# Designs tried in a protein design chat: VHH binders against q8kes1. Part 2

Target 1, 126 residues: q8kes1
Amino acid sequence: MNLKVKGARDVFEYMKGRIPDETKEHLFVLFLSTKNQILRHETITIGTLTASLIHPREIFKAAIRESAHSIILVHNHPSGDVQPSNADKQVTSILKKAGDLLQIELLDHVIVGNNDWFSFRDHALL
Short names: E, the ipSAE of ESMFold2; O, the ipSAE of OpenDDE; V2, 0.75 times the mean of E and O plus 0.25 times the DockQ between their complexes.

## First folded at step 1 (VHH)

Design b12 (framework vhh_nb_b201; at its last look DockQ between E and O 0.80; V2 from the best seeds 0.00; counts 0 for: pae E 3.0 > 2)
Fold by ESMFold2-Fast, scan of step 1:
Structure b12 (fold): chain B 126 residues (1-126), chain A 119 residues (1-119)
Amino acid sequence: as target 1 above (126 residues)
Amino acid sequence: QVQLQESGGGLVQAGGSLRLSCAASGFTFSDYAMGWYRQAPGKEREFVATISSGGSTYYADSVKGRFTISRDNAKNTVYLQMNSLKPEDTAVYYCATGLWDYEDSFDYWGQGTQVTVSS
């Protein structure tokens, strides 16, 4: 029933076909069970990602409502270039710290392009 | 079991080049990200470059444009091509891999190879 994710490749495969408008940057959050099954995903922002647009309060409020054990951030780069921006790194750092305090772990941040992805966890940035 | 073996370090003049290699064994190399880190005397270990299983690369700002990370999955080897070397690049260089899934993670490190850049 619920899809289990083991790593960033599984997250990339899950997001294929689930981005409503690939010409725009979207930030999603995936809510995961204790067994790393995707319970749901939610769109957080549409349009250019900046650290000031990300409110840990709103993300973790949703995670608590979903009874999520952990979360994964996903966003797309319409250019297909999966290199993280400074804003991407700042957002990741803020949410990692918030998740640690609330005991809802940020497992990964995955940037998806057309046929490629970038995992913060794979690059020791998380 | 999991083994990482660095080679290619040595002494070079500022402006010179070196190519480091890391031979990996004991895991399915092509499935995992590989990285290079360095440690200078009296300093903490710092990130240099990573390459994912899919081939995407990521570099520290201090080496961007000068160093290139690459991999050869047929040879289970990751490389670091270092150009325009500076005395500040002097360090022991370590190869690393994380055998990660979202349930468990294990970091593996090689023994290191010394790079010395003289002026």
Scores: ipSAE 0.304, ipTM 0.589, lowest interface PAE 2.3, mean pLDDT 86
Fold by ESMFold2, look of step 2:
Structure b12 (fold): chain B 126 residues (1-126), chain A 119 residues (1-119)
Amino acid sequence: as target 1 above (126 residues)
Amino acid sequence: QVQLQESGGGLVQAGGSLRLSCAASGFTFSDYAMGWYRQAPGKEREFVATISSGGSTYYADSVKGRFTISRDNAKNTVYLQMNSLKPEDTAVYYCATGLWDYEDSFDYWGQGTQVTVSS
């Protein structure tokens, strides 16, 4: 699947049907090529998101192994409210800093609901 | 050519309301997020509110509950309804498309409209 993403709507559409249990909070990472094609995605956490559960070393080890040029975070809120939490902002900040050091850019963090989404990049949070 | 034209600024007493409008042209308005930013004298420009192409909104903590961003894609217009205004809201307000697609990016700003809130 060589889906090219141009913006957060494409990410939202990619994630349809790919969240195993929408009653639980999931964090995913998408690994992207230099042409913004999704190489694959990987589940990072399941359950309530906290910054202490995020291990940048493991995420970026996977990104390097995949030869990813950039990454996108994707996260669902079982409540259906796609507004970012403080934990979502903290996780984003940590991974942005790590990506900047490694030159594997964090392009966006997209929170997905049933029929809507919230993009950190669209809302000036990245 | 991308153009953003703002209107609705002015002088208002504390506790009052204003509605700002921003007419956009030169791009496919419905595809992009729109935002409002403000700059008080001697301060950095700060984020106020954004609305995505899909209609999701986000607000700075300082305006949450008092300001409402909305858009009318048929009129290519974004609005900022400002209620319960405080003197601290005094600033030049800018309409912007300060968001990106993942391959291409652009930043376009209006010229700003002055909002002055008196005690």
Scores: ipSAE 0.319, ipTM 0.673, lowest interface PAE 3.0, mean pLDDT 88
Fold by OpenDDE, look of step 2:
Structure b12 (fold): chain B 126 residues (1-126), chain A 119 residues (1-119)
Amino acid sequence: as target 1 above (126 residues)
Amino acid sequence: QVQLQESGGGLVQAGGSLRLSCAASGFTFSDYAMGWYRQAPGKEREFVATISSGGSTYYADSVKGRFTISRDNAKNTVYLQMNSLKPEDTAVYYCATGLWDYEDSFDYWGQGTQVTVSS
């Protein structure tokens, strides 16, 4: 049975133990069903997250392939500081717009630290 | 039913401080993010601050460094400490919840509390 996510806490819990190297930033995409169940997740990139490296076509190619109703972006901050950078905000904005056009909603963007998380949705940034 | 009740507003001189409180009931408080918004006369309602269920905070640029949002889950209360107040901070301040649910849900708002900062 696929795990249903109701909020960012659930995303945080899901990601525990699923980050291959906590010392490096990973960008993940969670593919969700119409009932917000996690169908699967995919690693998009490893390393510093920059807007120039994140292409909407790659994200949504995967989303379409998985027949996702919506997606959640997740990336970790090895520093433990979960506050979003300007780059994080830019990437989120671009993907939100792309998702709206494709009718695959970007439901949230969650930044994960060791014992904390930051949800763009929770903070009125999405 | 969900209820939000703001308190702590009033008249204060520029440079002064106020602490707003919002008492919440009718839902599992600890599971939801809370937020503060404000609406000045003749202006649209604007975001002030949010605190997630996990305790992460975010502030509007206009209040960053001056305002602090916090929560006490044992008391089902969210607070807004406002320091170094300016006349531009004059507004009705609203407490909000339900804005962040992944499912379709209604937003809930308090009645608001008036904050007036005199020059």
Scores: ipSAE 0.089, ipTM 0.535, lowest interface PAE 2.1, mean pLDDT 89
ESMFold2 (binder alone), look of step 2: mean pLDDT 87; pTM 0.878

Design b13 (framework vhh_nb_b201)
Fold by ESMFold2-Fast, scan of step 1:
Structure b13 (fold): chain B 126 residues (1-126), chain A 120 residues (1-120)
Amino acid sequence: as target 1 above (126 residues)
Amino acid sequence: QVQLQESGGGLVQAGGSLRLSCAASGFTFSSYAMGWYRQAPGKEREFVATISRGGSTYYADSVKGRFTISRDNAKNTVYLQMNSLKPEDTAVYYCAARYKWGSTLSFDYWGQGTQVTVSS
């Protein structure tokens, strides 16, 4: 059964056990249906997150192939501190603009730590 | 249907404190993230603080350590406690509501604003 996400906590719960190496930063994209059900997820990058490692065309190419209605960006902070960095904000801005142009909404960006999470949407950063 | 009404603004001397309130009606308050924004004369509206549905908070660097955002879901109210006020904090303060989930389209609502004036 496809999991319907109601908020960032559902995204955090979905990602539990799905991060291959918690000692490294991973950037994931979740593809969602019109009903906000998670269709699948894909690892985009492994290692320190920078804007130079983000290629919107490849992310949205995958979203189009998946027939995703919207996407959610997820990455982990191995430190457990879920506060967003300036790089996190820059990446989010780039993908938000690309999604708006392509009509595939970047619904949220969720930063996950071991005990907590941070939602860009909840904090009006998206 | 949706209403956001700010109160608590006024004139205060530098170093003083004010507490702003925003009373919400016409929607399920507990389902919304809430925020405060401000606009100084001749400037664009800027972010001040947000609080999520679950109580997680985020602050602009300019107010970190001085301002505290909080919410009371039983009263459908969000608050901004402003301490150590500076003349540069002078602005109209706006309450905003952001719908988190349930639709791929986001919804944003704004109040009418409350004036805060900090004299040196």
Scores: ipSAE 0.177, ipTM 0.509, lowest interface PAE 4.4, mean pLDDT 84

Design e01 (framework vhh_8emy_2; at its last look DockQ between E and O 0.30; V2 from the best seeds 0.00; counts 0 for: grease 25.3 > 24.2)
Fold by OpenDDE, look of step 2:
Structure e01 (fold): chain B 126 residues (1-126), chain A 119 residues (1-119)
Amino acid sequence: as target 1 above (126 residues)
Amino acid sequence: QVQLQESGGGLVQPGSSLRLSCAASGFTFSDYAMHWVRQAPGKGPEWVSSISSSGSYTNYATSVKGRFSISRDNPSKTLYLQMNSLRPEDSAVYYCAKEWFYDSGLDYRGQGTQVTVSS
């Protein structure tokens, strides 16, 4: 049985030990079932997150391929500072709009630090 | 136990203003984002607005953006919703919610406050 996520804490716990290189910023997408079970996750980019490098068509191509009901974005901050940048906010906004059009909801965007996390949903940014 | 109590609703004319309040108790108010949701007769709950724990971030449904303003006072554990330029379609019972989970949506415990906009 696949792991069910109820909130950002569960996403944070899931990502523990699943980041290949903690010294580099990774962007992941979690693909979720209708019951919010993690079907799988995919690494989208490795390196600095910029809006220009994130293409909605690639994210949702993968989401459709996986028959995902919804998705969660996750990326780590090697610095440990989990506060979102303007680039993070821009990417989130673009993917949220795309998800709404495709009826594949962006449930959350979680920034992962060493011992902390930031949820866009919990901070009224999504 | 978590308690939320909404107030400030009433019957008003289109174009008028109302200020809703939500008194919170039973939890550390300042640690949680808070939300407003409304439900009109025959319709499902509709998310209206959210505010982060510190108040630094706010978000609004497209239908109320530019007209409604969410705020909070953490020392008094009170959530507010300033509603300006009210429209008949804003008529609903308004609730405040403590949490927003992926599966259960908004969790509110108040009885709600009725807002009716009619000429």
Scores: ipSAE 0.230, ipTM 0.609, lowest interface PAE 1.3, mean pLDDT 90
Fold by ESMFold2-Fast, scan of step 1:
Structure e01 (fold): chain B 126 residues (1-126), chain A 119 residues (1-119)
Amino acid sequence: as target 1 above (126 residues)
Amino acid sequence: QVQLQESGGGLVQPGSSLRLSCAASGFTFSDYAMHWVRQAPGKGPEWVSSISSSGSYTNYATSVKGRFSISRDNPSKTLYLQMNSLRPEDSAVYYCAKEWFYDSGLDYRGQGTQVTVSS
């Protein structure tokens, strides 16, 4: 049964145990139904995040294939510090704009640490 | 049965300090990020500050950075906002809010606490 996410805490809990190597930075996309249930997640990048590694066309092509209503970005910081970097903010801006055009909302971007998380939406950065 | 009770507001002079408190009940406080939001007369709600569930991460609106400090005490289920160097533009009703829900938005239900900064 697909898990419903009500907010960033549920995203954080979903990602527990799903990061293959916590010593590396990973960027994931979660594809959501109209009821905010996770249909699937996909690893987009592994290693240091840069905006040049993010290709909205491929992400939203996958979202359309999955019949996703919306998407959520998730990435980890191996340091455990959940403060967003400039690259994190750039990636968020690019995907928000693409989602707005395609009517597949970027619902949130969640940075996960060990026992803490940062939601762009919770901090009015989305 | 989620309840949020704000307190600590008042009438102060510019440059003064106030500490706001929010007493939470009806949910597992330590599991949720918490937020302060304010609403001035004739304006929509403005996000002020957030703190993660553990208290390890905080963020602030540009207008209050360096002057306000958010903190929490999970055992007592209380959220705080220390406001220093208050300015007239900080005058508003201040609300505490529980996490941003994807379906319902920012959940603030308290009665708020009035802060008036006036010379």
Scores: ipSAE 0.355, ipTM 0.709, lowest interface PAE 1.4, mean pLDDT 85
Fold by ESMFold2, look of step 2:
Structure e01 (fold): chain B 126 residues (1-126), chain A 119 residues (1-119)
Amino acid sequence: as target 1 above (126 residues)
Amino acid sequence: QVQLQESGGGLVQPGSSLRLSCAASGFTFSDYAMHWVRQAPGKGPEWVSSISSSGSYTNYATSVKGRFSISRDNPSKTLYLQMNSLRPEDSAVYYCAKEWFYDSGLDYRGQGTQVTVSS
C-alpha cells in the first residue's frame, strides 16, 4: 500500500514526477510511519532556500497531524548540482534539533538533481 | 546479486601505509555513495569514510582525517582507501559498503580485509 523507504535511493525514486516546477527550488518533507512507509509529502517552501524562512513549529505541527514517527527532508537543485549549500546544512541542523526534542526523528535530508542525489545520511552529515 | 570484495590488507608496523581496494559488481556502482567501515575485535562497526557517487565529496571519521584518503574509479567499479601513518588502533577488518540504510545501518556484505598494525 504505502511505499517503504530503506535508504536515500528510494527517496530519490519517490520524488520522480512529484516536483511541480523543477526550474524552482523546493523543500519538501516526507512523513514516515514506524515502518518507514511514506504517509505523504508536503511542500514547505518554493524558491531560494534560506534558514531564516524555516519554521519548525509548522513542519512538526504537520508531522503530528500525520501521526509521523519520523521525517525526511527533500530539496531539489534545478541546476542539477546536488552538493549541499550552507543554507541546506543550516536548515537540516535546525530541524534535527527540533525533531530530537519532539522525538520525531529527522532520518535524512536528500538533495535531488536531474539523475542523481546527495544524502546527508550517506555522507555522515546526520 | 550485489557483491563487494575487499583486498589489500596485511600486517604492518606503525607509521606504515596500505592501500585497500573494493571490487563491486551486481549494481550500478556510479549511482551510489560508497563507504569504508571497520570492525575491531570486541567492538561494534565503526564508520571510517564516505565518498559521493561522482567522487566530488568525501568525509572522514575524526580518528582518520588527514591520514586516510578515499577515492573511487567508476569505470572499473572500484573503491579505494589509502591509509597513511597507520596506528595500532587502526587494526580491524575493513569492509566497503554500498548504502547507509535508515534502520539497519551501513550495508557491508564482503568478507572484509584484515589490517593489523603492531610492533
Scores: ipSAE 0.548, ipTM 0.803, lowest interface PAE 1.6, mean pLDDT 90
ESMFold2 (binder alone), look of step 2: mean pLDDT 84; pTM 0.855

Design e02 (framework vhh_8emy_2)
Fold by ESMFold2-Fast, scan of step 1:
Structure e02 (fold): chain B 126 residues (1-126), chain A 120 residues (1-120)
Amino acid sequence: as target 1 above (126 residues)
Amino acid sequence: QVQLQESGGGLVQPGSSLRLSCAASGFTFDDYAMHWVRQAPGKGPEWVSSISWSGGSTNYATSVKGRFSISRDNPSKTLYLQMNSLRPEDSAVYYCARDYLDWEGSFDYRGQGTQVTVSS
């Protein structure tokens, strides 16, 4: 049964309990169907996020393999502070442009903390 | 509990300006991003503009960029849309939305809307 998500709250709830080691920063990609059902998620990086660690080709190769209509980025901040860093904003910009070009939309980027979340889309940053 | 009340619409001629307001109550306004969405007769909803919780970041649909300006006043719990150089294609009911923009294009917690008609 695929879980249908309608916004960042659903993404936060889906990822809750699915982060293997909360002491480390993880970047995930969720692959979604045309009905916004989560087909799968995949861990992209573990450890401090930098733009140099993000390869759009690998992310969108996986999205194409999954027949994803759209994607969502999710990552955690071990500090619990869900405010985005400049690196988070740069990564989001790069992947949004790549998704627009490939017609696999980046719907959102959600930062998760302890019982809190931040949505780039909800804060007009996407 | 969540309530949004839009106002400021009207009938104007092309090239005119209007300022829309949305009064919010029943929630902590300054913890949420806010959005303007419009719906023209016989058409689906179209996202117009968004503003972050602090007002530090804004986004606009391509069709209104450079003509419309979104702003908010957190102390008074009010969202604004300044519409300049109005065109007939801007005619629509304009809605304010608090909750997250549904990725399927539907909204929770939007108000009753305010009608804008641009005609000459």
Scores: ipSAE 0.014, ipTM 0.249, lowest interface PAE 7.6, mean pLDDT 82

Design e03 (framework vhh_8emy_2)
Fold by ESMFold2-Fast, scan of step 1:
Structure e03 (fold): chain B 126 residues (1-126), chain A 120 residues (1-120)
Amino acid sequence: as target 1 above (126 residues)
Amino acid sequence: QVQLQESGGGLVQPGSSLRLSCAASGFTFSSYWMHWVRQAPGKGPEWVSSISGSGDSTNYATSVKGRFSISRDNPSKTLYLQMNSLRPEDSAVYYCATGEYLFDESYDSRGQGTQVTVSS
């Protein structure tokens, strides 16, 4: 049975040990079933996140190919500071709007650190 | 293992108020959304209200908006539902549930429930 995620903590635990090089910033997308089970994850970018490098078309193309019901964005901050940047907030807004139009919900954006995380959904930023 | 224990239900007159509580254990309470859902006999579960782990976000079903208020106390790991201006149609078993990404009918992490009866 695929792992079911109930909240940002489960996303954080899933991503532990799955970041190839923790000294670099990585952006991942998790593709979820109707029961919030992780179908697959995919690395979207490696290196400093900027809104200009994120294209909803490519992310949602992958989601459609995977038959995902919803998606979750995850990225790490090598500094360990899980507070979102302005670029993080901009990317989240763009992808939420795209997901709403395509009816593939962006459930959350989780920033993962060493022993903590930040959930956009939990902080009314999504 | 997640454990949720509801309390505070009872028999009240229309127009009355009740405060429900849910004591949580077995998980990091402040890290998860909490929900109130209710179920009347012979009916499916109906979502009532949700609150984010931080408490910054709250949502309400249209049928209860303006009458019910959800809150939480993370240090004591307790969820609350303040129910005002109760109506007969509010009569149901009330359950608390956890999970940030719950769907409408996905309540496999819910407690034993507390009965609310609004009747003359």
Scores: ipSAE 0.105, ipTM 0.469, lowest interface PAE 3.9, mean pLDDT 84

Design e04 (framework vhh_8emy_2)
Fold by ESMFold2-Fast, scan of step 1:
Structure e04 (fold): chain B 126 residues (1-126), chain A 123 residues (1-123)
Amino acid sequence: as target 1 above (126 residues)
Amino acid sequence: QVQLQESGGGLVQPGSSLRLSCAASGFTFSDYYMHWVRQAPGKGPEWVSSISYSGGSTNYATSVKGRFSISRDNPSKTLYLQMNSLRPEDSAVYYCAKTTYVEWGDKYTVDYRGQGTQVTVSS
């Protein structure tokens, strides 16, 4: 049975043990059903995040293949500091606009640290 | 069960500083993001600042960024807001707030807030 996520904490719990190398920054996309169940996740980038590495076309192509209703962005900060960077905000803006146009909503962007997380949605930044 | 008690408000002059405290009880304080929210008479609530479980991540409303500093002491279950360079427009009742895990599609929501502490910035 697919895990239902209700908010950023459930996303943080889902990602525990699923980050292969916490010394590196990873960007993931979670694909969700109409009932907010995680259908699967996909690693988008590994290494320092820049907006130029993000290809909305490929992300939403995958979302359509998965019959996803919505998506969630997740990435880790190797420092453990979950405060969003300008690159994080830029990536969020790009994917939110693309999702709005395609009607596949970006529900949240969750930054995860060792025992901490930051939700763009919970902080009214999405 | 859940209790949040704010203190430290008062009447101060523009340009002054004030430190607000919030004593929390009835829940595992270190498991929750904590927030400061303010409400001026006749206006809706305005989010001011948030702090993560460990205190390692903080965020601020644009109107207070660079002037206010949020912090927490998990062993004493206390949340703080250091307010510097106070302006008349900062006058409001300040509430300590706790959120739970909210289902997406809703507005940012505060589950619990305390009774508030009045801050008045005026000559």
Scores: ipSAE 0.014, ipTM 0.277, lowest interface PAE 6.7, mean pLDDT 82

Design e05 (framework vhh_8emy_2)
Fold by ESMFold2-Fast, scan of step 1:
Structure e05 (fold): chain B 126 residues (1-126), chain A 122 residues (1-122)
Amino acid sequence: as target 1 above (126 residues)
Amino acid sequence: QVQLQESGGGLVQPGSSLRLSCAASGFTFSSYAMHWVRQAPGKGPEWVSSISSSGSYTNYATSVKGRFSISRDNPSKTLYLQMNSLRPEDSAVYYCARHYSLTGGDYEFDYRGQGTQVTVSS
């Protein structure tokens, strides 16, 4: 049975225990069905995130391979501070535009900390 | 039976302050980020402020930054919005909301309360 996500809280709960090394930034993509069930997740990058290192082609290639209807972007801040950086905002903008063109919607970008999260969608930043 | 009940609205003059409250029930309040959204007559909903589940992180719409303060009390399952230096353009119905459902609609909410009316006029 695939887990259905109804909001950013479900994304945060899904990622608990699934971050291999919480001392490093990880960027993940969750691939979702038409019913918003998580089909799979994939690690896109590990280490310091910059928009120039994130390629929409690789993310959407994986989404197409998984037959995903939509995607959710997730990354962690080792500091536990879930406020988005300028790089986070730039990555989100690029992927939203790419998803719109390819008709694979970026439903949300969730930043996860130890006991907290930040949703771009919940803050009308997506 | 998830329920959100807002209170504290009213009719005030410009420059006044109000504190809105939202009483939550039927879910683990401390596990959810919470939001204030407002809707003025003839306008769509406008996001006002958000607070993380722990209360450690807050965000504000540019129009209210520096005037409004969001807070929560997890033991009492209550969300607050302290509104200072109120302006006529702040007049709206204010809704307490649990995070959006990720079913693809803009400004859709998992759960929303009935709202509390704030009117700022001289």
Scores: ipSAE 0.006, ipTM 0.258, lowest interface PAE 10.0, mean pLDDT 81

Design e06 (framework vhh_8emy_2)
Fold by ESMFold2-Fast, scan of step 1:
Structure e06 (fold): chain B 126 residues (1-126), chain A 120 residues (1-120)
Amino acid sequence: as target 1 above (126 residues)
Amino acid sequence: QVQLQESGGGLVQPGSSLRLSCAASGFTFSEYAMHWVRQAPGKGPEWVSSITWSGGSTNYATSVKGRFSISRDNPSKTLYLQMNSLRPEDSAVYYCAASLPDEYWLEDYRGQGTQVTVSS
């Protein structure tokens, strides 16, 4: 029943049709089981991403509530350019450290574009 | 079984160029992003460059930007890294990697890599 993600491509495919307004930047979190099945996803922010808008406590509170084993961050760039910004890297660093401390791994951060995606895991940026 | 076979390394002098190749098999090469990662003795792995499935987008580590160029040939299932203006700091074993469907369970690079040594 639950969708299983094996890598960043599956995350990209899952997010197709799930972005309410592709002209705006959205940040999502995916909550995963021990078998990497998507339990639920949640929209964290809408509009330009800044580190000041990210609250690790709220994200991991939700992860604990969902009994998630790990999480994946996803966001879109309306420009179609999937290269990470400095804000993207800062957000990733903050959530990676929080996940390590709470033993809920940040498995990946995937930036989705038109027919392209960028994985922080694949780039050793996680 | 996924197989990645790196080649093209060697011993070169600073300022020289090398082109690395990675022959891929066991998956549909044209559908997945490909990456170059390097590891120097006594250091952890360092991401070098990435290219999307179509070749339409590329990314580079700051340390190699402007000197290295990643490319792919989907018909021949081969990934390339053109390395120009080589420095002693570029000395490492270079590995290619793929963003495969089960990459979240993969721990290690496939293949033995190809050794690049930049010295006199």
Scores: ipSAE 0.020, ipTM 0.357, lowest interface PAE 6.1, mean pLDDT 82

Design e07 (framework vhh_8emy_2)
Fold by ESMFold2-Fast, scan of step 1:
Structure e07 (fold): chain B 126 residues (1-126), chain A 121 residues (1-121)
Amino acid sequence: as target 1 above (126 residues)
Amino acid sequence: QVQLQESGGGLVQPGSSLRLSCAASGFTFSSYDMHWVRQAPGKGPEWVSSISGSGGSTNYATSVKGRFSISRDNPSKTLYLQMNSLRPEDSAVYYCAKDFGEWLYYDMDVRGQGTQVTVSS
């Protein structure tokens, strides 16, 4: 079944139980249809997130392969603190620009915690 | 049932001002943060501005900061957006929202017609 996401809460709920090891930072991308249904998700990296490890070409190559209309970026912080780091902001900026160019919108970047989340879009950071 | 009715849009020239209104019913208006979101042709919904339940805190998207002002009248259950120095890129259908995080990911037409703002010479 394809789950339709309405906002960051739905993304948070979708990710519950899907993070294999919460002691490590995981970066995921969610591929969405024109109706904002999750077509698939993919793990991009495991371990400390740095902007140098994020390659827009690989992420958008996957999005094109999935026939995604848009994407959502998701990651966790092992500390449980959902506030974005400077690396998180850099990654978001790079992917937003790439998505704009390719016409595959980066709808949001959601940082997930235990019972909390942070949405870049809800805070005008996207 | 939460009901929100937007009004005040129109066709204006660049540099003009408009004031949008949103009449709310079906919930305790003063207890909830309220938001303005917009959707331009061919684009997804974009958050514009937020105001706390008491009116004590406001936030704005970078693109509108300094030009737009959000306010509310809790006794009349009405939300306002004062838009100054309008630009062609402000052209969109404007919607008010109680649950703006729920609405950022899909077409705001599900919520009704909104109010159309067209800034064109």
Scores: ipSAE 0.007, ipTM 0.232, lowest interface PAE 9.6, mean pLDDT 81

